# Miniprotein binders against 8-oxo-dGDP phosphatase NUDT18 (nudt18): the designs that were tried, part 14

Target 1, 325 residues: 8-oxo-dGDP phosphatase NUDT18 (nudt18), of Danio rerio (Zebrafish) (Brachydanio rerio) (q568q0)
Amino acid sequence: MDSQSSILEENLEKILRGEGLEFDSVAEQVDPVTLRKNVCYIVGAVIFNSKEEVLMVQEAKRECYGRWYLPAGRMEECESILEALQREVREEAGIDCQPITLLLVQEQGPRWVRFIFLAEETGGSLKTTAEADDESLQAHWWDRKSPLPLRAHDILSLIDAGLKYRRNPWFPVTQPVDFPCHVVCQRLFLTFISSRADADDRLWLLMSNNNTSHHPRLPIVVSFRTYISKAVSKLIEDCMPSSYISVHIRGILGVQHNGRIPGKTDGICFNTLVLLENTEEGAEIGSPPSLETDCYRWQEVTNQGLKAKIIERIKDGSVLPFQSL

## First folded at step 7 (miniprotein)

Design s15 (from u14 with F15T F17I E31L L35F)
Fold by ESMFold2-Fast, scan of step 7:
Structure s15 (fold): chain B 325 residues (1-325), chain A 90 residues (1-90)
Amino acid sequence: as target 1 above (325 residues)
Amino acid sequence: GSKLRITIYVDGYITWIRIESPEELRRVIELLVRFIRELGADEVEIEIEADSPEEAREFAELIIELFERLGFTDIEVRVEGNTVTIRARL
């Protein structure tokens, strides 16, 4: 294999392990996102004790006073996603925690993202009513059966996701990694699979054509005024005929964020696994769709081990779930 | 049925509402104008995602009429496929 193929394979393996890659510049100049101005990141924790009771906090804010919810809150300037999670749980519930894995990433356009973690208790003491403050009134271990006035019922599906993962993990442990980014974007494993009854599956990845680049690059798509998921569809529509093509976002392979420099590194890069499906019956299925642009090219993955890993993640859905609300 | 999603931006913070009918849209916009006035914001940006470009245009027309009726004086509209972004000054 040449040096370019070796570097690509190393980078693909890193992303498949949930590791990050240094953020490269996007083709078009983009203004940086800034926390508390034009992006909002929410962290939430699903924490179970040894009895499978879930950690709940009682709201202190007037709008939802006395109602119960998962420990959750907004990220602040200069903190990582994990630091935000640990701070919110400590402030609202009085306990120290460590994340086990991301369970779910939810979006509402490029300006609102929620990170839900499965985490475990590592210390501290459960917040009591004597310790009530502006963050919360108290914390409690909920048996999930007794009547409890909830702030909102959306958390019930989050609790269920945590239980499902605890009993039978369907994707690898996935944690945010420390890489600065100035925009909300996706680095795409945009894949096309060709399956023949008498041969092994073939796999292609969409790659960026950069005449000044010395190394192969995966495409990066920035979202501005639409769902993060829709930015991928727009790229596909710009590159190839959309009338016979569907895009299926399988999920997230990794989350990159730093946040150390407010106003400069408040962005997030998602490493996103995407399957492109040809919806036209009778079309030649032996090769990916022709591209209408010189900005990208299809590259076949010929390394048998790497190909098998990627195809397995796609077919089994063995990736962190990503939902548009 | 068709789905309509509205996202509202106030000083860079967002809130969102899922709407299924034009009747719901009207009531929600009236509530949001009051909310924006209470926060002291003089500029509102609304992003609308619909199931089709035709539907997005129809909803944009309805939103523009509602903004004009509610006293917004400077309304900018941007259309991108199934998504319409409306920026209005109160």
Scores: ipSAE 0.000, ipTM 0.174, lowest interface PAE 17.3, mean pLDDT 79

Design s19 (from u14 with F15V W16I F17I R18W E31L)
Fold by ESMFold2-Fast, scan of step 7:
Formats: structure tokens, C-alpha cells, sequence
Structure s19 (fold): chain B 325 residues (1-325), chain A 90 residues (1-90)
């Protein structure tokens, strides 16, 4: 009794809630990603106490010995992103924690991803110098004002982002979910908005034409060899080459990670919110750009509630930030 | 002359450098050493895009020698046409 349009709407609602969706196989033959072989994932924690002091760890490694940083480290095989975060915080700082939300996802080229979390202390005790080991020398709560020799200054913007979210959350709690995936890829929520002064906005999504699929699918783009921004730009260039269209990556709606799921792959799928804008000054366009391919089609979102939710997420930037560093 | 693009990934930073010749790379090497040491990086990735495979390989050799001098012992090199990607781990 359900139409394919109803199934699409259900899937869009799931993505907006940060839930996982089944990943279809890609047409290209791509080797599965595996930690320590061809991909690297970093997790880091921003944790505040009741005084808004931030948890810091003192580095034990030779080249930055004695300098301070946020608890952070590499993900290991067969663990979830959340398990990796909790392990790193315990090993480096001695405390137990619970993630509140993903705060930021950063990509360093196609093979490096850093997940920054806002988290809270749930137990344990701060690591002391008597407990110093290869992971860290000790941990302390930093008032963010006293002089402290930092390993690197990149964490200052991360700490600020954490404070901002704590005081006024601007996107919904977003947590990674364990879901089957064998590559690093993006499921694109690629949007075009037609706005007129005297009418409600119209919203369009780019949909994949898959001859093996019985249900509508959002485009999947493998980013293993390219940055997220490069992968999206290439898709746009292939489908609608035009100097009058700009591409804006708004952020990440959800993160799916293979992790502990059988298959021994460390694949990740980002549900990526993308906005296409007309760059021609003063031009009014009632429909999205014509496609120069049969691999994709435009689908109008006519469900008023769903359309309003998507447009508001775009307009307010109410989406997990993503940075290509 | 041909333009070279070098992209450096280290501890959450990306540095993109456009150079016109191999001679300019020597000036960039000192900056790279300082960046790695100041950040205390255990893992660094560098991508070299050149007009030819030979040109990319020449620059890759200089970067690999630098990583070895800095104490990186696990160096992975991937060649794809005119692009060479180097990942170095301590």
C-alpha cells in the first residue's frame, strides 16, 4: 500500500534524526577500508566540569613531551567510535565519560577523519604523575586563562565550539551509529531551493537512478581518494556543469560506521547536507538546473512538514559542522 | 614554468602550497620541519601534485628523506599518475 515516495519520506525523516540507512553497493570496485592499512580515524574529547574548566592531558611522547592537549587518539580495529573515545579518555586522563554529542567532524584529505565530541565526566579519577605512562604524564582541569604550554593551538577553536554548544545548542544531538559500510563515502542530501516573495519555498533533492533498486535512493559518493568538497564538486560538474551554480556543504546529518559489525571493515558513511545556490545576481529560477546525465534526477519534496524541516536546517545551519582542513 | 601543488595534513591542519619550481620546495621544507615539531605530530600526510610523474617523484624523494631525518620509521608511498601521497608514522 505504500508508495515509493512514502518510503523516501520515511528515509529522509530517519536521516534528519541522525539514524542509519542501508548502504547499497557502489558501481565502482573499491577496496574496503581498514584502520592502519589505508584509513586513519582520530577521536577527541572536549569535557568541562561544573566550573567550565576543560579536561587537558600532558603529552608523554618525545617530540611534544610535557605539552598539553585535549584527550585524543587513534581508533583501533573492532571498536565503535564511541568506544574509542571512552577508551582514549580513560587511558590518557583516568576518567570515565559519556559522549553528549558529536561537536565537529574534520577531514584531512580522503583518508583521515577526526571526530570531536562534547562529553561529560561520569566517574574515575584524574591521572596523576605517579601513574604516568606512554599514553600521558597526567591530566588536569584547565581554567582556559592561566598560561599552559599547548602541543598545538588547533584545540582552542574546539574548546570554544564546545562552550558555544553547552550554552546554546544550535544543532540536534548527533551520535555515530554502527551500520554496515565497507568504504568511506557520503550519502548526499543535495538540495535546491526555489524562493519567491509571494509563495512558499519549493525544495528539490537530487536522486539516484539505480536500475537494480526498487526504492528511491539518495546519491552515494565515494570520497576515499578525494576530499568531501572535491567529491561533491565533481558530482555537480559531471551532472550540471555551470558557472552560475555554487555548492555549499552545510554539514553532516549523521555518521554511520561499520566498527564492530562483522566484515572486518572500517567503512564510514556521512549523511551530508548540501545546498546548491544560483550565483547569477538577481536571477529568479523556478526549477533546479537541467541535468546532463541519466544517472540522476530531481525530485521535488511536496510533503509540507518534511520540506519545512529541511529548509529550516539549511537556513539556520542547524547541522553538525564539517570541515575539510 | 609548471605549477606544483603540495598539500600537507598534520594533526588537524591542512597547508596548501603552490610552487613554481623544485628550488622553491627547499624553502618549504624548513617550514614543514617546524610545523611537524611544533605540533608534535605522530602522523603526517603530504600530497604532491605535479605536471609529470617524474616531477612528483623527485619532490616525493626529498620529502621522504626529510621524514626519515625527523625519525619517522613507517613511511607509506602511493603513486597515482602525477600525484604522490606520502604518509609517515613514527
Amino acid sequence: as target 1 above (325 residues)
Amino acid sequence: GSKLRITIYVDGYIVIIWIESPEELRRVIELLVRLIRELGADEVEIEIEADSPEEAREFAELIIELFERLGFTDIEVRVEGNTVTIRARL
Scores: ipSAE 0.000, ipTM 0.168, lowest interface PAE 17.7, mean pLDDT 77

Design s20 (from u14 with I14F F15V W16I F17V R18W V28L E31I L35F)
Fold by ESMFold2-Fast, scan of step 7:
Structure s20 (fold): chain B 325 residues (1-325), chain A 90 residues (1-90)
Amino acid sequence: as target 1 above (325 residues)
Amino acid sequence: GSKLRITIYVDGYFVIVWIESPEELRRLIEILVRFIRELGADEVEIEIEADSPEEAREFAELIIELFERLGFTDIEVRVEGNTVTIRARL
């Protein structure tokens, strides 16, 4: 026999482990996204050899011809994020690879998402100039020091992130999990922490009061055609418009995607960790901001182990980074 | 008096404040300086919601002047009724 609190705790534990939850409907009526029609997903790989040289590919495209970049490309219909990654690396570099973890998710404009992976070589043969085609001219292991004409310098921070993670991981291995979704959305761990010198920290989560779901639900906001911060800000405006607050999008706990059915499962659901702080002068210490709607409620997390895990992830920044460009 | 709702967006962070006095405007300036310096931010967006278009515009002019003084060279302004959005990039 599970109580509603037990079900919530079970669901929170699943998300903290990088697992997924079945997609609930969003309050807004939003048309499904379709890959290559109204949304674009990009995958990129950071791969090191035993000498900590990074895998680079020489661009064949006219606009950046001869310039070097990480293996990267657009996702195709009917493939998963991991299938797209392995295909792009094989096509551009000749290498078979296995992903170790996501390193970074970036929004590139209102309809573009880029997934950067740390991956390892598992086979294949490095692409040579004799094998040049429309995908790439060749691949090379770069020592990261020798002059190399780069397509763009944005990858330097990605390479550094990969090195840092490889040497000392600061968040758990995070891989996309198979869950269908028709929109690009954020499932929010929207948290409030009360810290007092004389007591243990208390933790609250914002919960949705959706009568049709019949189970405790975390809020879901649609981020398609907007940035994550804008989507969260709209939620804040809807439930606590009179508040003086600060919000920090800490990062991502998990990525849910299916992609098997074009126009039906091309969406992505991010499980996203968010910290809210009350900045109002004279605000009641130890209480989250009052809600001005019946659509949401604050739920205190009273399970000591679960509370400690969530607070630690927040304070340490132990989450997959998310960046808006 | 009338209140202005100000939302400041910087690198995965945003702050919502209400402004009704010059003393509160100083607080907003302190927040902006902090975000620019501490986060190394090269992009800041401010959304100003007022009771009238005139109030939003007057406050927006002060914020634009501040961004110019801080070295931002790419300033985009959008006006939608009682709301003014300012996006500043280095």
Scores: ipSAE 0.579, ipTM 0.831, lowest interface PAE 1.3, mean pLDDT 85

Design s21 (from u14 with I14F W16I R18Y E31L)
Fold by ESMFold2-Fast, scan of step 7:
Structure s21 (fold): chain B 325 residues (1-325), chain A 90 residues (1-90)
Amino acid sequence: as target 1 above (325 residues)
Amino acid sequence: GSKLRITIYVDGYFFIFYIESPEELRRVIELLVRLIRELGADEVEIEIEADSPEEAREFAELIIELFERLGFTDIEVRVEGNTVTIRARL
């Protein structure tokens, strides 16, 4: 149907622009996630001054006392991801900031997610030793070369990611958008590309069957009790269990979170770009793998402009990076 | 005969194989060696699902030996019923 195709195309364009879509319920009953009970979100900031020195804070915690790290901390109840970022930076470094973009999302086991931002200073005063408290001892601009005892060396790659993005952005500015969600989940752009010698690529997206909805739906998988890769693997097992395939989680197109209602909106919905390839022969030119279910279907993207945009994002890796730790 | 489902996770990719013959097992091993050497993978996770816990463990032992031969020093194994998960780091 033309009307259904138009609505799908509009929704795909919205996600590609970093906008959100209202979260639909998943078929399985899943308990809501709740901050401080069964899920933990960490926010961290990479902030450079005009000299390209990076903002660092000196730890006050007993376990890492006196060691230096990026401004970072746990998200609290009733706040958005951006509010948590601004609060942590102000508490630990004395600086007011505005996010430029997400740089990286990391997961470690089920229930732990870290959001790393590139941000800029907008005001405030750098925290001094005279202002030392339980949050931090002081803040300093680090040249990255002078000896500095770090709490952990994992932040060096985060700082490098920030520098790389500042010099040559490889994905569009990506910011969390305000949409409530009660679970940690992925809305999947699960793509299959058929390449032909005449440079005339065809593109398919996996779609949920439109049983009671007025609009075509992208599949949603719950990642809360598993890693994202395992949640996607489970979906593939359920719909194409006989296929030899490779799956590349390219990265994130968007992040949806509200956080305003404790226990009801503490979830996250990631709009996630995934590439599926047939590995059986390695030279397949044709249709996507046959589905062994009526719950999903392959939808070809025939709009030339939209198809080109999606294929470019895939081939260039023009998406927010996602890592499992 | 028994069927193994093998999922390999490496550097943002995962690969799914259904093993029904020794020839298919050889292909999975060749792919693992290739992924580790050509992509410079420093962390690989393999999930093995079998018809029995014994079959999953037997295959897992072969994969662990392969990782040791390739120089991986941190190998973690988790067993849950008929599923064995192996995480190897350089």
Scores: ipSAE 0.029, ipTM 0.560, lowest interface PAE 6.8, mean pLDDT 82

Design s23 (from u14 with T7I E47R)
Fold by ESMFold2-Fast, scan of step 7:
Structure s23 (fold): chain B 325 residues (1-325), chain A 90 residues (1-90)
Amino acid sequence: as target 1 above (325 residues)
Amino acid sequence: GSKLRIIIYVDGYIFWFRIESPEELRRVIEELVRLIRELGADEVEIRIEADSPEEAREFAELIIELFERLGFTDIEVRVEGNTVTIRARL
């Protein structure tokens, strides 16, 4: 009873801090993900100097030769996401950097994920044309106004996101952590809030009913080879078929990556915050939607401090953005 | 009565509706237009599940016309029996 509630509360606090939790087995049997075989991860950096000029690199690759872009590249085997970021920035721009936070995660099924960071310069020297190699031709600080032939205009929104966060952070620092995982999946904070004018807000979480563990578990959905919205949709339809409902995928609370952990997989688990609302006319507003399966249950969060933290993250959108392309 | 189910994916939101009357369909379409404009969405996906392929096609045509009027230029339609999926991008 109390011990189970205490373990759940500890796990929820860990996720809210961006920490990792032990990965549970998924119901669907899927192939392990491996870099260069069935999955591709991209890292990119938004770095500003004191004048709010952004670090840019001139492409050496044949298909975009001479065009300018953010320092970015593919992750390699046996490195963490942060190590990949620092390596790409050093190779392409000559700069040593430290990540401040993730700014955005983007997915494009069936196999592509991009991690965009806000980072700061900590050392090194800006790469010059005399140092041109296969990684880049040169790097410079762009005033964001002067004409510059860009490889693609998608980075303009990334630069804007970096400026916004740098001036007024709207979510806590969120960094990937190395933790065992063999698939690309979402651990869902699937929440329901009851708000009444004469009462305090109440909060429920969807929990997995698992006979193999004595620890309470959040639902895990596999999103590899499908978009997060489709994975969430499948879970909802399995739990609440034919209900008039809506969900809002608010964003990410944390990122777990297999990274340097021994093994032959490059799995990722996103701890994902989702808000569910009942849209049926005449429905009981004070209770979460009824479930049509014994595989899951609604668990009320009664710890006042924890409840307040989760509701604030939801209402303020205080989470790392996630975008499907 | 006919059982028509509509699932809408827009800007991180997923909505599920059952349509049992023309009045309900009109409300769903009005709500969709409002959401697209309010969110500034440049991509929307709608899945229509009907009792017949003919019914699914009829509702899909109405939704495609709506996307065209809203200025969406890239409209992909996928038909699978009684299910039609429409993905519209600016």
Scores: ipSAE 0.494, ipTM 0.801, lowest interface PAE 1.8, mean pLDDT 83

Design s3 (from u14 with I14F W16I R18W)
Fold by ESMFold2-Fast, scan of step 7:
Structure s3 (fold): chain B 325 residues (1-325), chain A 90 residues (1-90)
Amino acid sequence: as target 1 above (325 residues)
Amino acid sequence: GSKLRITIYVDGYFFIFWIESPEELRRVIEELVRLIRELGADEVEIEIEADSPEEAREFAELIIELFERLGFTDIEVRVEGNTVTIRARL
């Protein structure tokens, strides 16, 4: 195996473990995002006690005054996603916490992103009505069955996701990792699987043909003002415009963010697992769709262990879920 | 024939088709509505890109009519140049 193949395999293993890769410059010109100017990030926490009661906070803001919700809030400048999570939980609920894993990433366009965590209590004390302020009126542990006036019912599915993961994790622990990025983008693990009777599955990854790069790289797509699925769709249309294809965005393998320098590191890079299938009628398709551009190439994954890991993550849906709202 | 590209988004999947006739479009949509119901999804987004705004509009109208016939009650349409985006909910 040459050095290029070795580097690729090491990088793929890092991404599969939820680690990050240094963000290389994107060839296309895109203005950096700036938190609270043209991009908004929200963090929220699902925290259970030993009785599986969930941490709730009573809203102090006029529009939802007195209603209950999960600890959640907007990220502030100069903080990481995890720092924002811990700050919001401390400010609204009085509790110190540590993240167990991301449970869900939601987007509404490329400029609004919500990170929902499963987290655990590590200290502090529940905020009481005597401590009421602009952040919240109080916090309590909810049994999930007693009547409680909720700000919105969208959190019920989030609580359910946390319970499901806590009891039977279906994807590995996935947490944001500290890597600076100036745009909101996706590094694509864009896969094609060939399955034939009585033969091992074969796996291909779409790779970037970058003449200025010293190592093999996965494609990076920038979301301008469209949903994550549309940015992926645009890449596929650009390189496979004549193919009948279906694309399934399986989920997120990792989240890269720094946030410490406003206007320079407010971006996010999602490492995104995508399955591509050729939907043409009639025949066994043993090879990925032909590419109509020199910008990308298909690379077969021949390392048996690595191939098996990637295929299992795809088939089991063993990835952090994402939703477009 | 006219180059018409249709991208269909449903329940985490998207499908890209090159379609040259209204008859092909009708069959594709009917198959997708069936699939949507089998998956339990009640929301579909269709993006139509044609060689002209007029062609995109004509195909969008056909798609809207088909969704209405199939019981979709919330249909949102966005037009931008040669591209029409339709979001339909049951």
Scores: ipSAE 0.104, ipTM 0.592, lowest interface PAE 6.1, mean pLDDT 82

Design s30 (from u14 with R78E T85F R87E)
Fold by ESMFold2-Fast, scan of step 7:
Structure s30 (fold): chain B 325 residues (1-325), chain A 90 residues (1-90)
Amino acid sequence: as target 1 above (325 residues)
Amino acid sequence: GSKLRITIYVDGYIFWFRIESPEELRRVIEELVRLIRELGADEVEIEIEADSPEEAREFAELIIELFERLGFTDIEVEVEGNTVFIEARL
């Protein structure tokens, strides 16, 4: 095994553990995102008590006054995603919390991303009507059955996601990690699996074939102007514009962001797991699709332990959901 | 010959079809019905790219009629040159 294959295996293990990788590819002439100028990040919390009642806050804002919602709000300058979450919960509900895991990520348009966490109460005191302010009127624990006027019904699916995780948790947990990025992008685990009855499964990853690079790289696609799910389509068009293929975006393995330094680091990198199948009649079942470009290559994963881990995540779906609204 | 490209987004899946014959058109229609029914999809997005705006619109009309017959009540259509985008929701 050469040093490049060794580095690749180490990098894949890091991503599978929910750790980050340095973003060493600088896309010249791509405009950086800037928080509060051209990108908006929302954080929201699903918090249950010992009775499986969910934490709710009563809105103080004019347009939704008196209606109930999950603790949620916009990320501010000079804070991490986790710091934003803890601040919003404290301001709106009066309690201190610790995040357990990301439950899902949602995108609405090219400039709005929402991070939903499962979190637990660690202290503080439930906000009462005597403490009402511009952030919220009060907070309380909802049994999920009693009538409650909701600001919007979109939170019902978010609460359900928290309940589903509690029944069937995945490991490792997914938490944002501090790695600077100046754009909204995906680092893609674009995978192909070959299965034979008489042999173990074989696994390939699509790799960037940059002959001037000293390190093997997974493809990175920028999605600032396009829905995150559609960024994968651009890569497919560029490297294998074959008809009759299918791609299943399994979900997110990790989230990289560094929001503590203002400026050109307000971007996000999602490490995303994607399964590709060649559905063309007469296609070679044992081999990944042929590429029409020299910019990418298929790399077989020959390390048995690493291969098994990746295939398991693909088949079990033990990854963070990514939703375009 | 003219090439019609169809991209289908449904329930985290993306499918690509290139239409070069009437046989392939039939296959795409059958696949659309199958995907919608088997996945129990509440939301489907389709991109149609053709050699002309007229060709894209003709195929888009057929797909819209299909969605209406399947019970989709919220259908949005966006046209950008030779590409038509269709978003259908139950």
Scores: ipSAE 0.229, ipTM 0.650, lowest interface PAE 4.0, mean pLDDT 81

